VHH binders against Vitellogenin-6 (vit-6). Designs and how they scored, part 13

Target 1, 176 residues: Vitellogenin-6 (vit-6), of Caenorhabditis elegans (p18948r1340to1515)
Amino acid sequence: ANCVVKSTKINTFDQVAYRNQFTPCYSVLAKDCGSEKSEPRFVVLMKKINEKKEWKNVKVVYGENEIEMYKTEEGLICRVNGEEIEYQPESEIEKKQYNIIWLNKNTLKFDSDDVTVQFDGVNARIHLSALYRNQQCGLCGHYDNEKETEFYDAENQENTIPKFAKSYLYKDSKCN

## First folded at step 3 (VHH)

Design g10 (framework vhh_etentamig_d1)
Fold by ESMFold2-Fast, scan of step 3:
Order: structure tokens, then C-alpha cells, then sequence
Structure g10 (fold): chain B 176 residues (1-176), chain A 123 residues (1-123)
């Protein structure tokens, strides 16, 4: 049950493949959409950070914690709540609710009971707990084993692929 | 060089059928969502149908659902639109389009749209 982003190609949790051109604005890849009257448990966001290369920034909001992973000329940078975490071989930073693991100097993994995100600066692999079947929304699809429902927008309305992608685009003052 | 070449249009009577084809070259066809878009005389473009790169997911505008079928043959780099129960309102130039799902401008557009093929439904 993996969603895989390879450069601009997204392979959803229900194995639907399509292209998405990432922009300097964050797009929602995966989000806890199952509880409408509580805070989402997680949100996984991705944006493009280089005009000529498919270099990405991935942000994981998990409860009250914000984890950023992004590509530089020197390799991957990881920040937890704004504080940079340095690479160490075989390092694992265990927090109360999640772990951050350096798989190697160029690959990071965010791991929790709810969501796992593996990221190499360009490509990402997202795994969700089976408890999120039918409770996931975003560019990675609905995780419901029904391929025709992958392109529902944020209002749970089926849409054309271009309109679907735009519905998950976060707008902020830096990406107008 | 990205090329899309539509064919199969023509004159058909109401209630008739036509099959459109689009031959694609210059890119890895199986990696892209493809669509059919039509433009009737004096009107703006209308999205008709879309299909995923693998061909397993298909989408239709309400105006054509149940009458049109989109399909693709990735081994031949060809997109198809089977049009049944044609109506006068289906008269349009039909275009094959390769998608960019989102652009830096925040607008939806197609990487490339072909020359189009004219479909006329008239008695």
C-alpha cells in the first residue's frame, strides 16, 4: 500500500499512475481526512525548490510537530520544528510519537504508527497504516482499492485531473 | 519533438458512430495522462474524456458519459475515442492532448495539443 512519487510521476495507493508538475507551492500528497471535527493526525506536503531540477522539499506535519526534508547541493537537510538535524551514519532520532532515520547520507525516513515517508531529495515513498483505508485524501489518492475514486478533490467531488491537482495546492504569500 | 496526430473524423448522421485515433510520438506515452478535448463552432474548448497512463482509470464529461469510450494502446502509442449515439451537439473539432496536471502559473494546460480532427453530425 505505497504511494510513490518519482520526479513528476505519482503512483497512488490504489496503483493509479499519473503526472503532476510540482511547483514552488506545497501540494498535499497525503492527509488524515477521516475525522472532520478533530485536527488531522498527519499531513504530508511536497513542493519543488529548484527551477531546472526536480529537487523537492517534503514537509510532514505530525500532531504538533513539523518535519522538513529537502535537497541541497551537499545532500539532504532535515529540520524538526525549525531545528536542523545533522546526518550521522545509522542514526535514528527517536521521539515520543515518531522516529527519524537516516537510511544513508542521501535518504531519510520519517516513521510513525500512522504514516511512513521515505525521501531522497527528489523521490518519495509514502506508506499508510491500514487504519487509514478510506480516510486518506490528497494527490496519493483515497486508499480504498477502487481506482476510479483517486481523483476526488478536497470537497470529495470527482474532478478532471488538472482540477483535482489544483484542489490540493496550498496557497501562501510566497507562491503567487 | 512531441507530436500528436488525430484522425478518424468525418460526417455522420445522428445516432451514428465514429472512432477517433491519436498517434503520439516524441515522449514516453505510457507515463502521461491523455485527454480528448473538443471545440464546437463559435464556442470555447470543452474537456471530453481522460485516461490514466496505464489505461486503468477513465473519466468522462457528463455530456458524453455512457456514449463515448476512451482507450489506449501503449504498445502502439495510440489513444482512441469510440463515439456512439452521436448527436448534432457533438459537432466539433476533436483534439488529443497530453497533460501537465498543474503549471507554475497555477493554470491548467496541455503540454501539446494536436492538429485536431473535425466531426460533423448532421442529416
Amino acid sequence: as target 1 above (176 residues)
Amino acid sequence: EVQLLESGGGLVQPGGSLRLSCAASGFTFSHYYMSWVRQAPGKGPEWVSGISGSGTSTYYADSVKGRFTISRDNSKNTLYLQMNSLRAEDTAVYYCARHIVYTDSGEVYFDYRGQGTLVTVSS
Scores: ipSAE 0.000, ipTM 0.119, lowest interface PAE 15.7, mean pLDDT 73

Design g11 (framework vhh_etentamig_d1)
Fold by ESMFold2-Fast, scan of step 3:
Structure g11 (fold): chain B 176 residues (1-176), chain A 123 residues (1-123)
Amino acid sequence: as target 1 above (176 residues)
Amino acid sequence: EVQLLESGGGLVQPGGSLRLSCAASGFTFSEYAMSWVRQAPGKGPEWVSGISYSGGSTYYADSVKGRFTISRDNSKNTLYLQMNSLRAEDTAVYYCAKGLTIFGEVSKYHDYRGQGTLVTVSS
């Protein structure tokens, strides 16, 4: 299933739509929550990086690898483990566990057996393997094919961060 | 309960090397940035080095850059500091420090520190 983030609107894996005001702090969109006593296999995070524009930074943590994608005036920037990767037409960075693909100058795709993230600097589409049904948590919902009571109020919210959404906002002294 | 246990400190001559280790427990180690902070006798604490939760990004204070290397092994819940070309001014208690937020960036602010390990550089 797919979770779609269009600017501030999130349509979850369970087809619940609500609005979330992204901030300079990372919010968890999707996470492997089946690993309480071990490392999550993946985490997808998003934050807002410009005061006036809905420009975003998306970070994908996959095993020991950190992939960062973000918008600039010149277009999208991609970093893999801190190292900036230059755009090349039809380029693909293939690792044994995942791939990073430039779909065009303005769109990047992170692809793995567990999670796929497509990002254009403002909007994101996240696809999870069916193996993560009932193991997913974050702003994209629980992926359990049921409407959660936690999303009941969120479905009626238009332009606020509901209480459950705030639980996925990770603050530190630098982002607030 | 978060626990950070440093080891590897000791007495070493100027120009020597030491490797510090920090064993972490009570939290998901791989989800937090980690730092080393030191406090020299009679001085305040100084941030020395930091590493992202994945190990993909490392940062150093100017005074140690090129001499110290921070690393981590997420499979063993262990943080390391390799210290080379040690100088008398490196004498301090070295603390392992946990970042504030899950998947947060490396920061000079921490919510937990270990009990410290003493490094003495003296001839």
Scores: ipSAE 0.000, ipTM 0.156, lowest interface PAE 14.8, mean pLDDT 77

Design g12 (framework vhh_etentamig_d1)
Fold by ESMFold2-Fast, scan of step 3:
Structure g12 (fold): chain B 176 residues (1-176), chain A 123 residues (1-123)
Amino acid sequence: as target 1 above (176 residues)
Amino acid sequence: EVQLLESGGGLVQPGGSLRLSCAASGFTFSNYYMSWVRQAPGKGPEWVSGISPTGGSTYYADSVKGRFTISRDNSKNTLYLQMNSLRAEDTAVYYCARSWTVKYGDTEIFDYRGQGTLVTVSS
């Protein structure tokens, strides 16, 4: 199943649609919440990086690797563990446990066995392995084939949409 | 409710050692990256050290490499910072912080920090 973020509209893994106002602070879109005794396999984060334009920064933490994708005036930028990767037509950067694929100059795809993130600088599509059914949390919902549980917060308690969204928002002095 | 409570600060002479602790509650501690951040009098916040959820990866600011050691005990929901060879410039309030990244110096992804514990290095 897919979670689709189009500007400010989110259509969750269980096909619930709602609006979220992205801010300069990171929000958790999708996260491995099923492991109680080890680190999350993945975390997908998104923030808004320009107030007048719906330009985004998407960060994928996958194991000990950090992949950052974001929009600039010059186009889409990708960083892997802090190092910038330049666009190459139809290129793939294959790592031990994941691939980074430039679908075109304006669209990048992070692909792994656990999670796939396609990003164009404004919009994102996230696909999760079926193994994460009932083990995912974040703004993309719980992926449990139940619409009732979609708005559980970061501590897995049901909330209204505004409180639900706030529970996945990181706030510090730099993004406030 | 997420809570982080630091302890272990105090007055120490140059060359001395201190061990800071941070007790975490209200979340599954073992699922999160944790960091220590300090703020010296009259200066902005400085990231000091970070540790992965399992403790398998640790990261340090250049100013503390070889002197400080970050560790965690997931069975006790506690984060530690062992500070050795302390210098006057290490004087600061030290904060425990929760995040989802191992990135050096990036405070944007810290979603909670504690009240802090004061470390004063002075003769």
Scores: ipSAE 0.000, ipTM 0.197, lowest interface PAE 13.5, mean pLDDT 75

Design g13 (framework vhh_6fv0_2)
Fold by ESMFold2-Fast, scan of step 3:
Structure g13 (fold): chain B 176 residues (1-176), chain A 123 residues (1-123)
Amino acid sequence: as target 1 above (176 residues)
Amino acid sequence: QVQLQESGGGLVQPGGSLRLSCAASGFTFSDYWMYWVRQAPEKGLEWVSTISTGGSYTYYKDSVKGRFTVSRDNAKNTLYLQMNSLKPEDAAQYYCARETYVSIKSPTGYDYRGQGTQVTVSS
């Protein structure tokens, strides 16, 4: 099951489509929300980084590692724990629980046993392991093969979605 | 001016039930996911339950699943925790907390919590 973000449109793991206006603050797309785990194994975050363009920054927190992918005029930039990388991860597979793969100049893939994130600077595709069925939360839905009714209100979808989206907004002193 | 006020705690015997309430004010309650967290004497804070903005998503600590039910009434700005089949290990100070993704780790992902309500389970 895939969650697809195309500009402002999100199609969740359970195939529910809705629009979300990304802001300069991070929003949680997908997160390990398992019932007994107090610390998530992964968190996938997205924010908008340009006022006029739908350019995004995607951050993947995976265990103790922070992977950041974002759009520039020259292409995609990838940072791992604050350090920029520009090469294929198979040359750097040493003792890592994940791989970062350049599919082409403008598309990156973060791949692990738990979560896969494909990102082109504007759009993202997220795949979760079946282990996270009923243990996922975030803008990408709950991944339980059922449609989520609280944000897919057939009569008043647009009025409930802003409140739902705001509930997943990451806030800190640097967010404007 | 953000306020969270818990109530409904008390002393119950093992196997008993309690319903906790949390009255929220000073913010738009319906915009936030809410937590119940607890702290037993000389132990750390532990996550108990989470409920989404509209109540469609609920999550529970494994040891309370099937016994506890979280719910909310957005018209009344109130969060509830129905606790059934209480065990001595459930004895703790219970707090409601407003979730915001301020930190990467849970249950510290809240910005406000109440003063708490004490739950004692003893014969």
Scores: ipSAE 0.005, ipTM 0.151, lowest interface PAE 13.9, mean pLDDT 74

Design g14 (framework vhh_6fv0_2)
Fold by ESMFold2-Fast, scan of step 3:
Structure g14 (fold): chain B 176 residues (1-176), chain A 123 residues (1-123)
Amino acid sequence: as target 1 above (176 residues)
Amino acid sequence: QVQLQESGGGLVQPGGSLRLSCAASGFTFSSYYMYWVRQAPEKGLEWVSTINSGGTSTYYKDSVKGRFTVSRDNAKNTLYLQMNSLKPEDAAQYYCAKIHYTFGGSTYEMDVRGQGTQVTVSS
C-alpha cells in the first residue's frame, strides 16, 4: 500500500496507523536503507513550518538533486536545487530520472522510478517501487507486509511509538 | 518514442526453463530501474521482478525466488529474465516495463510496456 500522512496521522506502507507530532526539525518519512556500501538513492523528509497550522515542508533528496515543496500564505512553493519553479496549469518539469508535476495550484507531485511523492502543503502520499520492499526505513515503516516491524528504530531495535519517532528525527544545527 | 520489445516465451513442460529478453529503445536504459510483470488469464497484472539501473540489486516475488533470475546488459539495452523450474502457475503473458505504482491503487501502472511474450506451461 501507500504511506499517507494526513496532518499528524501516518498510515504506513504496511497499513499501521499512528499519530506523529511534526516539529521544525526534519523527520525521515522514507529512505533507501538497503545497503551501507551505497549512498541512499532517495530520502524523503518532512518538517512543520508553522506553529499554529499543520503546514509542512517536504524535501526529497534524489541522487544529487534536492527538491523542496512547502506551503506559504501565498500558496504552495516548489524549489529544485534552491531555484523556485513557478506554478503553471498542466506544467511538468521533466528530468532524466524524475518529473515534477503541478496537478493543480494546491498540489504537487514528484515522480520517479524509485519513489512518488504527492503533496498539498499539509498532507503527503508516498509510494515506493517494489525494489524497496524490506529496504525502506523511516516513519512510513519497513514496507515488508509485516505490521510487527513498523516500530523498529533507525538501528532496527523495536521501540515504543514516541521513541521510534525520535529515532528518525533528522538532526540539523538550525533546529537543535 | 520509448519502446520495449519482449521475446523468448513459448510452451514448456513443468520443471522446464525459458529465458526472456527485452530490447529497449528511445530512452537512456542504463539510468532506469526495470521490471518484469505478468498477467495470467482471468487475473490482474502481477509484479514478478525488479532490477536497479546498475544491475547490482534485484528483487523477486516470493513465489519465484530461487527459480527466476533477472539481469541486464546496459551496453546492449537489454533486460533478461531466466526462468527455471517452471510451474503451471507461472503461465502468463510476460511484460517488460518501466512502472510506477498508482496513487490509491494496489497494482502497478505501466509507464511504458511492450507487447509481451506468452509463457505456457503444459500440465
Scores: ipSAE 0.000, ipTM 0.123, lowest interface PAE 17.0, mean pLDDT 71

Design g15 (framework vhh_7n9e_1)
Fold by ESMFold2-Fast, scan of step 3:
Structure g15 (fold): chain B 176 residues (1-176), chain A 123 residues (1-123)
Amino acid sequence: as target 1 above (176 residues)
Amino acid sequence: DVQLVESGGGLVQAGGSLRLSCAASGFTFSDYYMYWGRQAPGKGREWVSGISSGGTSTAYASSVKGRFTISRDNAKNTLYLQMNNLKPEDTALYYCAREFTVYGSSQRVYEYWGQGTQVTVSS
């Protein structure tokens, strides 16, 4: 199943809809939570990068690789392990364990066996392998086919929506 | 702005040593677990070593255990990697990274990586 982020509206993997105000701090959208005592296989993060526009930065940490996608006035930018990848029509950057695909000038796709992230600079769609059923956590919910468990926080405790969202927020003094 | 700047790489013969540095700015360095990673030509990134915020706990990949030593100087906002008995297999671009812990969670996530410093080991 898919988790869809449309501006501030999130439709989780289990089809629960709610709103989250993104901030300049990264929030965890989706994460491999089956690896609590080891490095997660993937983490998908999102933050807001412009106060007047709903422009976002999406970061995908996949094993030891970091992919960053974000919107600028010049268009969508992609960085793979710190190196900027420029738009090339009908091209993809294939690494052993994942692919980066430009679907068009304004839309990027990160594709792997575990997670797929499609991003247009504002909106994101995340697809998880069925292997992550009951092993996913983050703002996209628990992917457990039970709507009542969607609002479990980072410590796997049920909370109200505001407390749930706060539990997945990275805080820094540079964040507003 | 969070910045991480690596330095100290170069060309060295097998059996030699190098000391890498990572200068951190834009955050309270002493609050964060720090990592060194590397990427060899044509391969994905490999985790090399990590160090706790106070420097009292360290961890190493099995391929470098006993040869590399990670350390930090919190007063200078600098992370180090002492590399001894270098092998051709250690040839890679070396990166430092800052860990972000999800508030209320022990989960490890990298938020920022530097541009790296190249290490080339000839036989």
Scores: ipSAE 0.000, ipTM 0.146, lowest interface PAE 13.8, mean pLDDT 75

Design g16 (framework vhh_7n9e_1)
Fold by ESMFold2-Fast, scan of step 3:
Structure g16 (fold): chain B 176 residues (1-176), chain A 122 residues (1-122)
Amino acid sequence: as target 1 above (176 residues)
Amino acid sequence: DVQLVESGGGLVQAGGSLRLSCAASGFTFSTYDMYWGRQAPGKGREWVSGISTSGRSTAYASSVKGRFTISRDNAKNTLYLQMNNLKPEDTALYYCAAVYSFRGTDLTYDYWGQGTQVTVSS
């Protein structure tokens, strides 16, 4: 299933389109919500870093690893666990459980069995394994083939769009 | 010629165990998420468990969580379901199904097996 984020427009896994104003705080786009007792297998986060240019930062938390992708004046930057990965044409950085692929100087792809995130510094395309049907939550929707449930928050309560978006702000010391 | 062939079903007493197998052929098994579903007499099909292409990620219906374990062997193109602490309500035809990973928004199975019968006596 595909979720597409173009600037502020989100087309969810269940093909519901709406607008979300990204903030300097991370929002959860997609997350493994299959078990409340288990640590999530993945969390895909997005925040804005430049209002005038619509630049974004995307972070993928995958197990113990953090992959960060963001736009600068010099181009797209990728960091894996804090270490910057240099662009090389047609390069692929393979780790045991995921891959990072430079599709070109301006487009990166995080690829795993669970989730694929393609990012160009402004726009993102998220592919989710069909395994996560009814197991996913976040701004990309519930992936349950029901458009009516797309605006349920982290506690599975239906909300208005602004309240729904706020419920998926990633909580850390800056944005609690 | 795509085939999914289930085996390992049978009659077992409540509290017992069974291990189901699903042999896949005719498609690139390692690119598909695999699922176990079941259908009890007179009822619709329900999803039981799923496993990602590599086997790293698994999911279970709440009714079987903690009792069933799904696994796969990509070198052998085979899917497994270990069923422990079986209950009479687990009685059903169990079938495996394949879904191309990263497909569209709807979960529709690309390929289905014919199923193997599991009967749990009380």
Scores: ipSAE 0.011, ipTM 0.321, lowest interface PAE 9.2, mean pLDDT 76

Design g2 (framework vhh_7ocj_1)
Fold by ESMFold2-Fast, scan of step 3:
Structure g2 (fold): chain B 176 residues (1-176), chain A 120 residues (1-120)
Amino acid sequence: as target 1 above (176 residues)
Amino acid sequence: QVQLVESGGGLVQAGGSLRLSCAASGFIFSSYDMGWYRQAPGKQRELVAAISSGGSTRYGDFVKGRFTISRGNAKNTVYLQMNSLSVEDTAVYYCVAHTYWEGDLITQYWGQGTQVTVSS
């Protein structure tokens, strides 16, 4: 199952669509919320980085690794643990736990056994392993194959959807 | 809006127990390290206990073996179980959330604190 973010529209893993206004603060799109005593395997976050354009920054925290992808006037930039990696045609960076693939100069893919994130600087597509059914949380929904969750019960309650979205907003002193 | 709301403080007799709770909102709780600090009158603020996003724990020397920190990510709450309390544990206890996601820069949020008073 896929969660798709197109500009401000999010289509969740359970195929519920709604709008979310991204801000300069990170929002959690998808996260491993399975076990309280297990270390989260991944977190996928997104923030808006330009006032007039829907340009985004996507951060993937995967184990001890932090992958950051964001749009600039010169194209997509990718950082792995703070270090920029350059675009290389037909390139794939293979690590023990994950791959980073340049599909073209304007599209990046983070691929692992747990989560796949495809990003073009504005839009994202997130795929989760089926092992994360009922273990996922974030703006991409609960991934429980049921539309009778608290979020989905709130459909047609306009003020409840904004409150839901705010619950996944990561506010800090740098973006407040 | 970020909020950390402490509860569970109060007056207790020496040798007693208290359980503090800190309810968090306005940030991704499970991605933050959480902790408890305390400050007694005329003393410096000191670390009581911390729990990482991954669940590893750390304790201040004067509370090891007596206090236990835990977190409930589903409830966005961090807890501090305080056993075998002594008058030296009397302080205002603060809940704190922090993260290292910005190149080793620490972003911190603090609660308003809850008073714990231990009488002889």
Scores: ipSAE 0.000, ipTM 0.085, lowest interface PAE 21.7, mean pLDDT 73

Design g3 (framework vhh_7ocj_1)
Fold by ESMFold2-Fast, scan of step 3:
Structure g3 (fold): chain B 176 residues (1-176), chain A 120 residues (1-120)
Amino acid sequence: as target 1 above (176 residues)
Amino acid sequence: QVQLVESGGGLVQAGGSLRLSCAASGRIFSEYAMGWYRQAPGKQRELVAAITTSGSTRYGDFVKGRFTISRGNAKNTVYLQMNSLSVEDTAVYYCAAQSIYDSRGLFNYWGQGTQVTVSS
């Protein structure tokens, strides 16, 4: 199942569509919420990086690795653990636990056993392993094939859409 | 294309143990994640345990600490070791498989199920 983010619209893993206004603060799109007292195996975050355009920054935290993808005037940039990776046609940057692939000059893909994130600087497509049914939380929904549970917040309480979205917003010193 | 066959179900006393096996036929395993689901009468199917192609495991809340999922060395068999069974574990247990290349992200292949009955 795919979660699709197009500009400000999100179509969740359970195929519920709604609008979310991205801000300069990171929002959690998808996260491993099944581990009660363990660190999450992955977290996918997104923020808006341009005042007038729907340009985004997507961050994937996977184990001890941090992958960041974002749009600039010069094109897409990818950083792995703080180091910039340059575009190379048909290249794959393969690590033992994940791969980073340039699908073309303007599209990047993070691929792992747990989660796949395809990103073009504005839009994202997130594929989550079926092993995360009932173990996922974030703006992409609960992933349980039940539309009624899509708007549970970070405390697993059912909420309206605006309050639901706010529960997955991280604020830091640079975004309020 | 893959076919899944469960075995090892049966009747067991509360507090006992049981091991389920799931054998995959066809081309599978190096490209597939596998899991166990269960369904009690009148209830929804729920995740029991799952294992990725890399060997990472996931468990449902009600079975953590009691059940263990593992792969056979041949890579075409998945096991579910069930310890400290209670009557609430009575259900039909289903083996499921998902290709990591499947963009839909759903378990695409399901076994026929094996009955587990726990007596008090």
Scores: ipSAE 0.000, ipTM 0.142, lowest interface PAE 20.0, mean pLDDT 73

Design g4 (framework vhh_7ocj_1)
Fold by ESMFold2-Fast, scan of step 3:
Structure g4 (fold): chain B 176 residues (1-176), chain A 121 residues (1-121)
Amino acid sequence: as target 1 above (176 residues)
Amino acid sequence: QVQLVESGGGLVQAGGSLRLSCAASGSIFSDNAMGWYRQAPGKQRELVAAIDSGGTTRYGDFVKGRFTISRGNAKNTVYLQMNSLSVEDTAVYYCAAKYEFTISGDVYKYWGQGTQVTVSS
């Protein structure tokens, strides 16, 4: 299933829609939250980078790799482990663990066996492997095919939407 | 998992100095707190020094005034300058990157492999 973030509207993996105001601090959209794991396999983060426009920065931590996608006046930029990747019409990057695909000059896709993230600089679509059913947490919901559990926080407890959203906000001195 | 690679450890005489380096993969570390921990033989791992993305530092009481943590220009490298070393500083030193979520208090640490520091009398 898909979680769609359109500007401030989030439609979760279990098809529950709500609004979340993104800030200059990273928020967790989707994360490997398996109860038996000491370290998450992946984390998808998003922050707002422009006050006038709803421009975003999306960061995907996948295994030992960090992929960062963000919009500038010149277009969409992608960095892999801090190194900028130039646009190529054909799929240029093939990694053992994942692929980064430019769908066009304005749309980038991170693709792996675990998670797929499509991003256009403002909006994102996240797809999870069925293996993460009941193992996902973050602003994109629980991915458990039950709408009643979408507002559980990082401690897997039910909360109101504002409290739920705050539980997935990364705290840093520069933004808090 | 994000990769952290430590270097700069070794053997040094008491009163000497060492500079440890930790190189991190990707820009994730520009936005995250990073720190140095150490584990001496038969003891638990303990915090030595930490630095957040804004440059605010924190130190263990046993190293204040002797050690300095800093970040490189790319913010993907963290350094620990160790001065006035004593035998009690002998340990394996680990680099770590930390994520903390506000309400949940959930903490993720990514660890390096460690680098040995031995201080002789």
Scores: ipSAE 0.000, ipTM 0.144, lowest interface PAE 16.9, mean pLDDT 72

Design g5 (framework vhh_8k46_1)
Fold by ESMFold2-Fast, scan of step 3:
Structure g5 (fold): chain B 176 residues (1-176), chain A 125 residues (1-125)
Amino acid sequence: as target 1 above (176 residues)
Amino acid sequence: AVQLQASGGGFVQPGGSLRLSCAASGRTFSDYAMGWFRQAPGKEREFVSAISWSGGTTYYADSVKGRFTISRDNSKNTVYLQMNSLRAEDTATYYCAAQSYYGTLFEDSHEYDYWGQGTQVTVSS
């Protein structure tokens, strides 16, 4: 049920392992791709923020809320809707829709009924509700217990891994 | 398909430096991960280094970490291997390879789809 990102190695929800080269542009790890006309309930994004240290930024868009977690020299930083949240030992930030937990100074957990993201600044573990079987898309695969479909892109076309990864790259002028 | 041509090999003394180049043809070079492998006489081909399609991530064999640096220039369709502090044990034919893979590792030579002809590096006094 988990998708695990260890540096550049991704082990998908369907237990297919491959390497993805994270860039300064956000890549979609997991997204609610269920309804054609509905807004996605969540999107989990990851980008590389330091070329030598494999430091990452993870962004969780959950409804109208944007949670950003990223690594610095001083440790892990969390922003909720642009506002920095200070680390306190065993602190929890409860919202009506989700909870943010500091497991320690270097590990954060975003928890909701739909998706859980645990992040240490380099590595991430993502858990999805069973409601998202066959409704998940992104680098973490389709969550359908079918390994053959893992490398279908955003238009549901089968691709090689470099082209598959590129199809989920969120590109803007700031990351070029 | 992509065609690869390695160049820049030659003779150097121990402690010297050499830069290898791998020129690729094709519109999709930027979509391939690139690797360098080497083969000494009487030995199996071994992994040296690899670089992601974007250049954002690099991989190195333990024997070359800290001495070799891989880089790429997607505008020139070229990947480079800068070799410093060369040792007699680095003597080999060096091959560049392109990988369009499905759930595989960069260090496995069997997972590379396209190979260049190779360039000879000899480290000797």
Scores: ipSAE 0.000, ipTM 0.112, lowest interface PAE 16.9, mean pLDDT 75

